# Designs tried in a protein design chat: VHH binders against c4kar8. Part 237

Target 1, 263 residues: c4kar8
Amino acid sequence: MAELSTPSPASPAPLDGGRGDELEKFTLRGARQILQLLQDLITHRGLITAHTGGGHSFMTAVLKVDEERGRVVLDPSPDPQANRRALAAPRLTCVTQLDGIRIQFPLVGLGEGQDKGRPALFAPLPAEMLRLQRREFYRLQVPLAHELSCLLKAEDLARKPVEVSARVIDIGAGGVAVVVPTGAAEFVIGGTLPACRLALPDGEPIELDLEVRNLNRQTQRNGTEQLRVGLRFAALPRAADTRIQRYIFKTERALNAKARGGL
Below, E stands for the ipSAE of ESMFold2; O stands for the ipSAE of OpenDDE; V2 stands for 0.75 times the mean of E and O plus 0.25 times the DockQ between their complexes.

## First folded at step 14 (VHH)

Design nb8 (framework vhh_7n9e_1; at its last look DockQ between E and O 0.05; V2 from the best seeds 0.00; counts 0 for: pae E 9.3 > 2, unsure alone 64.0 < 65, placed apart)
Fold by ESMFold2, look of step 14:
Structure nb8 (fold): chain B 263 residues (1-263), chain A 126 residues (1-126)
Amino acid sequence: as target 1 above (263 residues)
Amino acid sequence: DVQLVESGGGLVQAGGSLRLSCAASGFTFSSYAMYWGRQAPGKGREWVSGITSSGGSTAYASSVKGRFTISRDNAKNTLYLQMNNLKPEDTALYYCAREWPSGSYDEYLAEYFQHWGQGTQVTVSS
């Protein structure tokens, strides 16, 4: 290769042996489990982003599993250069979702050929697949009736301190997502917002530091454009963590009761 | 703005040592887990090491465990990588990042990889 390429910022990290013990519990290595998961992807007709390295990727799908030959069959790209990059790559990192759970797996030894007279890409079955079922990162969709808010201490467009009361749209063990009016304050990905206050219905607001992880301009279903800010909790005290978990549990239980009893 | 500046790379003989530094600015350094990664010519990116914001926990790729030590000085906003017993296969561009999913994927974490540093070259000769 003549040039090093910077990967796309949206690309997930490749599978490697330095994943530590936290990923191992999500790793499927049994041949039967891998075959079943691939069949599930075929049944749900999921689109897969296949990363070829250097910030390049193409969209594909698993067309079939050839169990007799131990191969997976992929849909080629209509872009010939994408197919050439895929065939030249030492491995292909495939990323998709199944029922909201992220699936990630490597393919090595990719080749081209024909399947029932149509062009196709082939690779040996992967030796492992990640099924990233991450219960501890569950995000509850906050009911509008709760009017949950988070007071953010940020700067306005004039670089002056401002306090913004942002509506919380989801909450989980690790953070919240909030919406703010466009122009109410400036945020930067990677910024830390110290001494924010999360207002839960039961008791005094929780004081906590927040980290900005995501920013996008979001058009709501009512046509209003707002900034959606993904915020991660910095080191929560144990008492704050238990209050958040209690809110999530109580709200989820109430929502499940309404669904069973009818809305 | 977030800035990460790597230094300390160079040419070294096999079996030698180097210490890399990553000077951070534009954010509260002590609030972020920090990572080292590397990329050799013609190869994909390799996760090397990570350290928690407090420095209380570390993790290493199997290829460097026992030879490399990650550390941080939160008072100086600096991340370090001590590399001992270097081998030719350690030759790569080394870079630091404020986010790297050392064992988990998260949609928010993936976007933070936009703020990787420029890198510092390490070349190990026999």
Scores: ipSAE 0.007, ipTM 0.191, lowest interface PAE 9.3, mean pLDDT 75
Fold by OpenDDE, look of step 14:
Structure nb8 (fold): chain B 263 residues (1-263), chain A 126 residues (1-126)
Amino acid sequence: as target 1 above (263 residues)
Amino acid sequence: DVQLVESGGGLVQAGGSLRLSCAASGFTFSSYAMYWGRQAPGKGREWVSGITSSGGSTAYASSVKGRFTISRDNAKNTLYLQMNNLKPEDTALYYCAREWPSGSYDEYLAEYFQHWGQGTQVTVSS
């Protein structure tokens, strides 16, 4: 009579562990790695979107890393209100991109002061930096010289149809991020914008449907408020996909060549 | 301070209906898009619906489309979710939000956007 040992029910792996574990693979925690990455941001003059909470953000940059004091120096917003929000926030979430890789890091303990006689924001060095290396997350920062635009079909505050020409700031295989003037149109995450037109340098605009995936109110360095809208390609014809991929590839190649001192 | 207070949850039989409310304070309600989300037991937060600041446009998750209706009364600073033909799969803590992080990395950002209510429990019995 062989006692069939009933296999002990495998404790359900905490479902939260999987996504957390995936994120951990891309999280830098080493002091040297963090310092290097911050220095790289300085070297490349990378613009950073600093999120202060409540859907508000401002554009900043890392100006200096003070290793002796264990702090990072940031460029303050030209908007005093944005700076106040930043200082009042328990945590600043910084988002940027370097070499097509998304970088995200928290700053805690933000303070204001002066660096070399100029107003600056100070924070302790981040304890961690997320560096997303997944290809699916790659977004090309659109060069200003290319002037990519997307004609958005939306509604205004009066619920009237409106067409808004939005500047494309980044583009990837899955979508675009655009900037629009605040109040130009209303958006809702999950909403669909039908029959929009993406203008690429290589030919006629691409007609496509867009899904709103992200909304961020931003203050620019010049003090102007704008809305950053992240848009997913809801339905992209194969021919359009090919054109977008070709544009990205060509642009990346050109940028890399320029960075190497070639053209 | 931003405050969101959900109400209207409860126990309902499959096929039944509920209407949730979210009272908003501490910000200009009429200037923001608003959202409903839910969290089922043992699952992550799920986006359910969104509505523009004016109420002119709405969006729905595929799982609730045709059954749920989001609306708002800006004069009352209140967001609503009419839920019809409820299913056991709709059992969740429902919460309203002023911001909704979206995308693969939004969970990290979601911790930053703390403008969520405490939620109201909806339980749908079979």
Scores: ipSAE 0.770, ipTM 0.911, lowest interface PAE 0.5, mean pLDDT 86
ESMFold2 (binder alone), look of step 14: mean pLDDT 79; pTM 0.801

Design nb9 (framework vhh_7n9e_1; at its last look DockQ between E and O 0.25; V2 from the best seeds 0.00; counts 0 for: pae E 2.4 > 2, unsure alone 63.4 < 65, grease 25.5 > 24.2)
Fold by OpenDDE, look of step 14:
Structure nb9 (fold): chain B 263 residues (1-263), chain A 126 residues (1-126)
Amino acid sequence: as target 1 above (263 residues)
Amino acid sequence: DVQLVESGGGLVQAGGSLRLSCAASGFTFSSYAMYWGRQAPGKGREWVSGITSSGGSTAYASSVKGRFTISRDNAKNTLYLQMNNLKPEDTALYYCAREWPSSSYDEYLAEYFDYWGQGTQVTVSS
């Protein structure tokens, strides 16, 4: 009588994790994990940038975790206006780094008080903490001398088609980061830019579709505003992939040779 | 103070339609790209749709493309999500979010929203 081993129910195929699923992989929701990470921040005296919205932020630190009361104690800003903004904000977004890993977590229900006779900010423990990892794909920092560019087909604020020549900052197998002047075009995360042209030094531009993955608006020291756009290759022909990989490899080799005192 | 208030959620049968609204206040609404996200029970937050500040460009998750339409009325400081041909898999808390103003380039995976509402519940019955 051969005991028919009932096949263990196939673990449900990972749901075709939309873009949101990538963030879930890096989200800590376990109470113990959250507590441990907060304690690690305390131990390492990690400086935290607390964002109050509207482009405003202040520097803080986790001073204490009160497990009994289920709250975190933060160092208030020396700027009373920053503290007022923090208290008025429906959400405080805290950003820090520990061991080269970016940590991001929301605080809701911020209050002010005293801890051991010192002014402090209090918030309930975060329900989740993001431990953000580097992108899986290596990205080559493009040497300024290469002047890599990408012609982006986008729309302006008036919804008119525009072509924007963007400098490529970094490139990898999965995409590019580019810099554009602020206001040159509008972008939305998840948006597609069709029939763009990536210019490589080795030949004709590569026509490709790009997907907007991230947006970073920066004010330079000179007061000029720039928009950094992270772009994924949405449709990359095999020949184009080969060219990109070849460029990356050749450039890395050259950079490494220079760093070793070669050429 | 920045506020986002979602409305228009409810119970609907599969194949039905809903229109969500998000009323924005406390900031220059027309200067920000806006987004819809959702969180299903026991799942993480999922990006659903985005729209540029002018409303000229839109983006959709593959799961909702062709069924959902994002729009905005900048004069009314309101974001909308028209949801057609709803499926049980669309059952979630839906929230609107404002694009995060970042001051630095980040090579890490990041969350791109600085404010979101409390959400409106959408339940799609089979």
Scores: ipSAE 0.308, ipTM 0.726, lowest interface PAE 1.5, mean pLDDT 84
Fold by ESMFold2, look of step 14:
Structure nb9 (fold): chain B 263 residues (1-263), chain A 126 residues (1-126)
Amino acid sequence: as target 1 above (263 residues)
Amino acid sequence: DVQLVESGGGLVQAGGSLRLSCAASGFTFSSYAMYWGRQAPGKGREWVSGITSSGGSTAYASSVKGRFTISRDNAKNTLYLQMNNLKPEDTALYYCAREWPSSSYDEYLAEYFDYWGQGTQVTVSS
């Protein structure tokens, strides 16, 4: 009988201790499951955020799976610097959503090349993919047509007060993610933004305090860089919480009805 | 190429002061918000403080607010943490970083740090 092989090096220890064990039950490692999930992302043309580390990411998509070579093919950024960061990164952490379920997977060994004469990024198939199938992880992707916005009270690069109307890209029970033009304002994780205003369609804007929870320089599909700011709701009044939950519920139902009616 | 090197730790008695430094290289320091974190033995990593790229705004954990002051000198590519009125519970390995992962359920789970310093030990005796 063959000797048991030495396992690959373990993933880095979880930052807060024990988190890695909790993620294990959401982790897919079956080759057929991984291929099917990647194919589903291709079929639905899922928009993927690829994190390159150091507070940088870029928007991409899986173009195809090359099963014969055991590779996934990604859409490169039109921004050469974003591609350079991706190629230099020890790994890409790819994040997306499929049917309301958060999908996350690492890509290691990213290289550049061409696919049918067009520039492309290549990586070995991921050895694992994370499917976070829990209600508390849900973030509604806000339809562009809603033009949902949040007025942020922040400081500009000259340290002067500024109000920035930021587009809301997703919203969940605990907060929003927004995009802000590069240079419009400065933020720091852990900072608080008092008296911001979230504009929902069903009434007057909600005044709320927000806490910055993540901060990422994100290169968009068109190559422009925006600042993605993840914001937590602080001390949210019950009435405001109800309005937010209703917006999420109504929008989700409308999106599902549109998908069924489009069949 | 990205490197963060902490210094200035040591043994100090309760009520004392200590000033930590973080020397940065391999990236444009002045374009990044920067952070201090700490980890006590047998405990998880704790966010301590953050500062915007210009230095115009700061944030602190409640446990250190009023006692610790974060600052930066962009001309010297250096981040600082002035720690006053130290307490035994401040005993930890202190490290600087140019990003901080969220532990919220609505943020990226299993986010990584790719640029952390190795840390400098601070020990506060009673």
Scores: ipSAE 0.460, ipTM 0.799, lowest interface PAE 2.4, mean pLDDT 82
ESMFold2 (binder alone), look of step 14: mean pLDDT 79; pTM 0.795

Design o1 (framework vhh_7n9e_1)
Fold by ESMFold2-Fast, scan of step 14:
Structure o1 (fold): chain B 263 residues (1-263), chain A 126 residues (1-126)
Amino acid sequence: as target 1 above (263 residues)
Amino acid sequence: DVQLVESGGGLVQAGGSLRLSCAASGFTFSSYAMYWGRQAPGKGREWVSGITRSGGSTAYASSVKGRFTISRDNAKNTLYLQMNNLKPEDTALYYCAREWPSSYYDEYLAEYFQHWGQGTQVTVSS
């Protein structure tokens, strides 16, 4: 049977090679630029999610940049198993945010040891760092005091409908990241969660459809495991987009004013 | 010791069908969502389909939706992909995975993958 229209491109996009040229303009390769960006992460005490593969990650931070030895020093996980997974991985993919700008970089050749008498992880300085200054990549870290939540509609292990109140940890123009207890519900990358409810301050919950983009079992710095779920806004009415952008803008302004001692 | 072993590939004419299988061992199969991916000659990895732990929900790439069906048998630790109305552009090495490498954001995919099968070759002639 002949078809009149061409199929839309598959989503998600190819995982390697397909975006190299487009992302090159956001890629830092200069040694001084890389050192400066790592130092900025230290100065701002930025938390890093380190992906070890196998759907696993742990929270870390850059403790120090050792320019003389050409290495970065990272805070180890309190979970020994997370550290073992990291050390066994051929590479880590590190994801963080600085002033709302997404930063990603690989670490290869991870080792363990001591820094000033304390356990530490070490890796050679990354040869490249990605700094994505695009509106769709901006993520506001949601303040704990806001108690921002999203009621997810999903299925449990018995294929029964379940509603899960998930804490929103970051939010941007394209979606949210939430945390749920491991085993609370079934998720699959590419799956759609219809009629979820995002609770923002100053108004009724926003009803919206969410697409699962990322799943990570994450070990917190206190050793507790959680499932971090990345969710894309599958369809977003103009009024909802306006409310989300207003929340992001207001919250960022308030955080900036507080940092300057104004609030 | 996680092992994923794909089978069922082969040469087929356009419009034909194939059924792929993935035998899983070394982990609790029923505790993981499972995925099919493919890599065409000279191209990057492409997500094809996913299925929840229970098999209650599935997802498909737009290029295969309506033609492919993912399923699982947790009692047999086996993942399946039924491929109908095959097209020359479906020619690829097909592999199963217990997770799909992606980032938290739509536009950057940069995660390392640890648990891939060796793959099974599907060739669709025109």
Scores: ipSAE 0.457, ipTM 0.777, lowest interface PAE 1.9, mean pLDDT 81

Design o10 (framework vhh_7n9e_1)
Fold by ESMFold2-Fast, scan of step 14:
Structure o10 (fold): chain B 263 residues (1-263), chain A 126 residues (1-126)
Amino acid sequence: as target 1 above (263 residues)
Amino acid sequence: DVQLVESGGGLVQAGGSLRLSCAASGFTFSNYAMYWGRQAPGKGREWVSGITSSGGSTAYASSVKGRFTISRDNAKNTLYLQMNNLKPEDTALYYCAREWPSSYYDEYLAEYFQHWGQGTQVTVSS
């Protein structure tokens, strides 16, 4: 019976999130491990994208871990609206990266106050943190100096076809995150952007189909808002996959050398 | 005070049709992509459909593509889901949402779905 086990076409990842047992091996639940990871984020000056719901986020950082009071101290946004959204949210989903490893954790019960006379946001220590050590979850933060872009084919606010040059802010084996200029185009999660062009420094732009997987309006540290779009590679030719992985490896090596005092 | 209020659900026979509505308030509706999701008894939440802020582009789960149509009226701050050729497996509580939680690319890492509506129940009998 050859039909009992035929190869299936690749299925896209589901568009509905769920916390499952498969993530357990990447979940930190020990109080000491959580404290150490938060301290590592402080030491490495890790920028955190805090998702406040409704497609909104703001850029923050852990300023301090208050072990006596069992809480973290976060840098508030200079945009009062972003802070109000955060305080009104039932939960913040915090996403960051340490040495290319994705870190994600919830904060519940956000409050505001002061730390050393300056405005601050406070939340109880998270009961768990995800630290995703698998290569498929790795995201390289693209250096601004690389000016890496992706030419997106989408529709504008008037429903007309438009080509938008978007700045690539991170890249992994499965996709890219880009910043789109305000008002330049419309996106919807699950939508397909055909025949986009990813520019890499080692050759011709790579033509590929992209699926929209994430949208957020991120308030930057200077208070301005950016539309951040997460895009999955719908399919990659082997040559394109090799070039992307080569770029990631080469850039990681260069950044690691620079961090250790290399030129 | 952001609110999403779903309506239009009910009991319908297989092959029938229903039109769901979602009345939005407390935010600038025309600035946001909107979504429909559903949850069947004993199952997790499933993404059903999405529509851009202008209504120019739409997306559908493979299970409903060709049968469901998402639309919006920005002047009325209302999102719609026209459901045709309903099947028993479409039985679920249907929600509208201003966002859908996802990983940046290819994996969902955690379920932090934000839906501000109570949902509207759809029951399809055979």
Scores: ipSAE 0.496, ipTM 0.813, lowest interface PAE 1.8, mean pLDDT 82

Design o11 (framework vhh_7n9e_1)
Fold by ESMFold2-Fast, scan of step 14:
Structure o11 (fold): chain B 263 residues (1-263), chain A 126 residues (1-126)
Amino acid sequence: as target 1 above (263 residues)
Amino acid sequence: DVQLVESGGGLVQAGGSLRLSCAASGFTFSTYAMYWGRQAPGKGREWVSGITSSGGSTAYASSVKGRFTISRDNAKNTLYLQMNNLKPEDTALYYCAREWPSSYYDEYLAEYFQHWGQGTQVTVSS
């Protein structure tokens, strides 16, 4: 091949692909736009995954925006260790989703205190926020009622083969995010999990190879810790891709219809 | 405080070998997957290799597969990278990490994280 192959919008990027210049067009820096977006997260009760470094995160939410003091108020974790990690971090990377759009922003200078007698975390308003309206960044949040699972083939801490039934929490054109109990199996970014089985409601499980792209020990809103694993589809056949896209489309339509009181 | 200290770099001729070490402290090393990355002059950061917490599984970038070997000694809190058949294209600052900001599927603002370790310089001449 003489030409450099460029990934399409629906294709997975390289593991170390640099795309900072492409993200600039999705970056919000206007104070009013940032305030409005944070307020939208409050209105929709959007859950935020706050990455504290070292492969750790915790689930939080914006409780309010204090425009007078130029700061955001966040819901602390019931796990004191998660809060300690957050306060020690030089910055938090916050990731959330609103109306199918991925939103990411940094928080620097986190502090703790109380708001109306309740524990709270405080941070200055972010100077920028990413609002990624690109198809390849879209993720469907999988309804719990669907009980969507993926059977992963991995190794345990004793280097023995294990099969782990992992709950699928989101799915997109390029992959899935799953959660497993901490310690159930070992994963490494860049590693391949062969012959995994993705169970969709509309037929036989899809057998596929998955590449580990992200690992995060996430403290949930109830204080428990789960390992969140981001998995890229490797060499996905067209028929499997069509079934996955059909599931995403049908599920989004059903969720939109229910939100409006439809059938 | 988490600390990662890389060593073992140097100047080597094409076809030569080097062994890099990373001394870890401030966390339970044996419970984390570990990684080697590199940054060549004037280029972005590149993922090189990873190893599971037990050392049972490894992963490599296609550019180094078959030439580099990642390993770990959990009793000594040390990560290693054995580099064989070095090429001028391997010239870079090498650093270790206990996490790797991924691209594409679960991207986040990686540029807002602190750099891992001080790095060790590898220069391959032809």
Scores: ipSAE 0.590, ipTM 0.850, lowest interface PAE 1.3, mean pLDDT 83

Design o12 (framework vhh_7n9e_1)
Fold by ESMFold2-Fast, scan of step 14:
Structure o12 (fold): chain B 263 residues (1-263), chain A 126 residues (1-126)
Amino acid sequence: as target 1 above (263 residues)
Amino acid sequence: DVQLVESGGGLVQAGGSLRLSCAASGFTFSSYSMYWGRQAPGKGREWVSGITSSGGSTAYASSVKGRFTISRDNAKNTLYLQMNNLKPEDTALYYCAREWPSSYYDEYLAEYFQHWGQGTQVTVSS
């Protein structure tokens, strides 16, 4: 084998600055803890983004935990190509959220078949799950009813300036994640988008410089593809920071109040 | 299958120049942003540069900005890195990638979803 090849999952990930050590305290390895967390994802109807490699992912969900057979049952994509990529991948990286806490876990040995007469994907129970319980990692899932948007200033495929109104899907102290239709504009990780406008409820849009940090082409449950873009606040004015924090706090309190009220 | 093959490395004196190439196959090259990274002996990987699918926008690490230029030729499925005014600190294995795990979470999951080539060695003598 060639030296310096991409590490397998049996090998440690190539980490900068000891990041693996920092994540150890958030890693669950107990069988009962893993089963309980997977069951919580089912109970909360949590949607999972399953990464199949190469910047590709699809939307899925845990349909069932089969303790007797030691496996999870997943909802397949309506896009046959997404399912083929998943089955061909040596592993899936599953990412989701539960009550604002980011959860990640690998699935190895994916297969396909049927569950109760319906198509399904199957995988052995994960040996570990990452549950990131830190304030700085918190992301508020933006309620659809808020219609939060960010007007991005970017370039189209012909290298012409374009303005794209992107839906904000989550927001935290350090940035936002947005959805852009595939082909609407070009992005590159590390690139800066100047003078973008974040529209929060109540008040004028906030003008911000954003840095592109994540790009992922996600196949939705309806079979359509969208581009998900992770954006960091490059230079956050104090007034903007205050408004963003206030929105997060107010929305979180409203969601918590609804949950305690039986909603 | 996705394949990335880097070339153009070598030994060069400080102040010199090198041009790296990355030949891509097995995917629609013109549909992806592309990246250059490097790894010095005993250190972790470092992001160097990125370019959009059309080539219209680029990004650079502060340590190389003004000295390195990333470019691409979509007709030839080839990515380039022109390196000028090389410093001993630029000594590293250089590799290209179709994606870059730049967030804290993505870097943790790097082994699961990146496609990296084997790399080409650049050694800068003082």
Scores: ipSAE 0.498, ipTM 0.803, lowest interface PAE 1.8, mean pLDDT 82

Design o13 (framework vhh_7n9e_1)
Fold by ESMFold2-Fast, scan of step 14:
Structure o13 (fold): chain B 263 residues (1-263), chain A 126 residues (1-126)
Amino acid sequence: as target 1 above (263 residues)
Amino acid sequence: DVQLVESGGGLVQAGGSLRLSCAASGFTFSSYGMYWGRQAPGKGREWVSGITSSGGSTAYASSVKGRFTISRDNAKNTLYLQMNNLKPEDTALYYCAREWPSSYYDEYLAEYFQHWGQGTQVTVSS
């Protein structure tokens, strides 16, 4: 299976200066703003995916901000291997979402210790945080109650066709992230999975072609690992696009109404 | 720092062959899937081929399937692209890329945060 070259403006090359200008618009560097954003993550009990490199991540949360010592306290993984990977990493890339806004920040110089008698991870406060406010960066975290799934048509290690039911964990205009059981299928970055079936709560499954964009082995709060696969909509029919956007809008509106008792 | 350095491009006649190399450093090469992309002047980026971290599985764009072969040598931290039966339409800047260690399926964010090389130019004359 293959992708077609599409006529579109060229994306910036790795050495293009335009990338720096684009990121700067969304970058917070003020100490007060950084502290406030981290406190907001604590208040909302936001879950953070911390990427440790090598295609690995674990789920964490900010437990505390120590403003006087200039450090953040993170919830360690119950998996000791995930914590060892984090401590050995030159940096963590932390990704989360707050009120529909994607937030990303690096942590450098991770250490371990204790907070209130419990194990904890510590890092200096980040010097910068990205806050991506544009709608095209929005990803709906799929409510567990919706039990959203995508039936993937892939290949196993022996290159034989296999169908894998994967749980959809987030969804946006450009694609979905799914959880796949370890060893269920082989995925190649840039490969296309044809005729996959996305099951939304209302109506028949949507048949789509999905491009593999990203693979990540994530350690869960219970210490187990799962494979997360980022999948881009390779070709999205108008009707499918409409249904996906409707689901996102309806679910976001319901979540906002529940959180705020109205608009 | 993650570094990806492509080499092996050049000028070749239609029907000829070239072998591209990508030397990787600054990360554990054997832990990441890798891919080759290309960009011709006035066109967007096109995915060409991908390979799993172990080298056990590969994928190709329809335009190159049967003509190109992706491979890797994890002991040498090197990615390869063997290009046979080259056509004028294969003329492009070829670059290698490491998978982003994130579940970003958003092409804009993935491209801004994943590691790409500077590229090597391939020109195919008729």
Scores: ipSAE 0.006, ipTM 0.318, lowest interface PAE 9.7, mean pLDDT 79

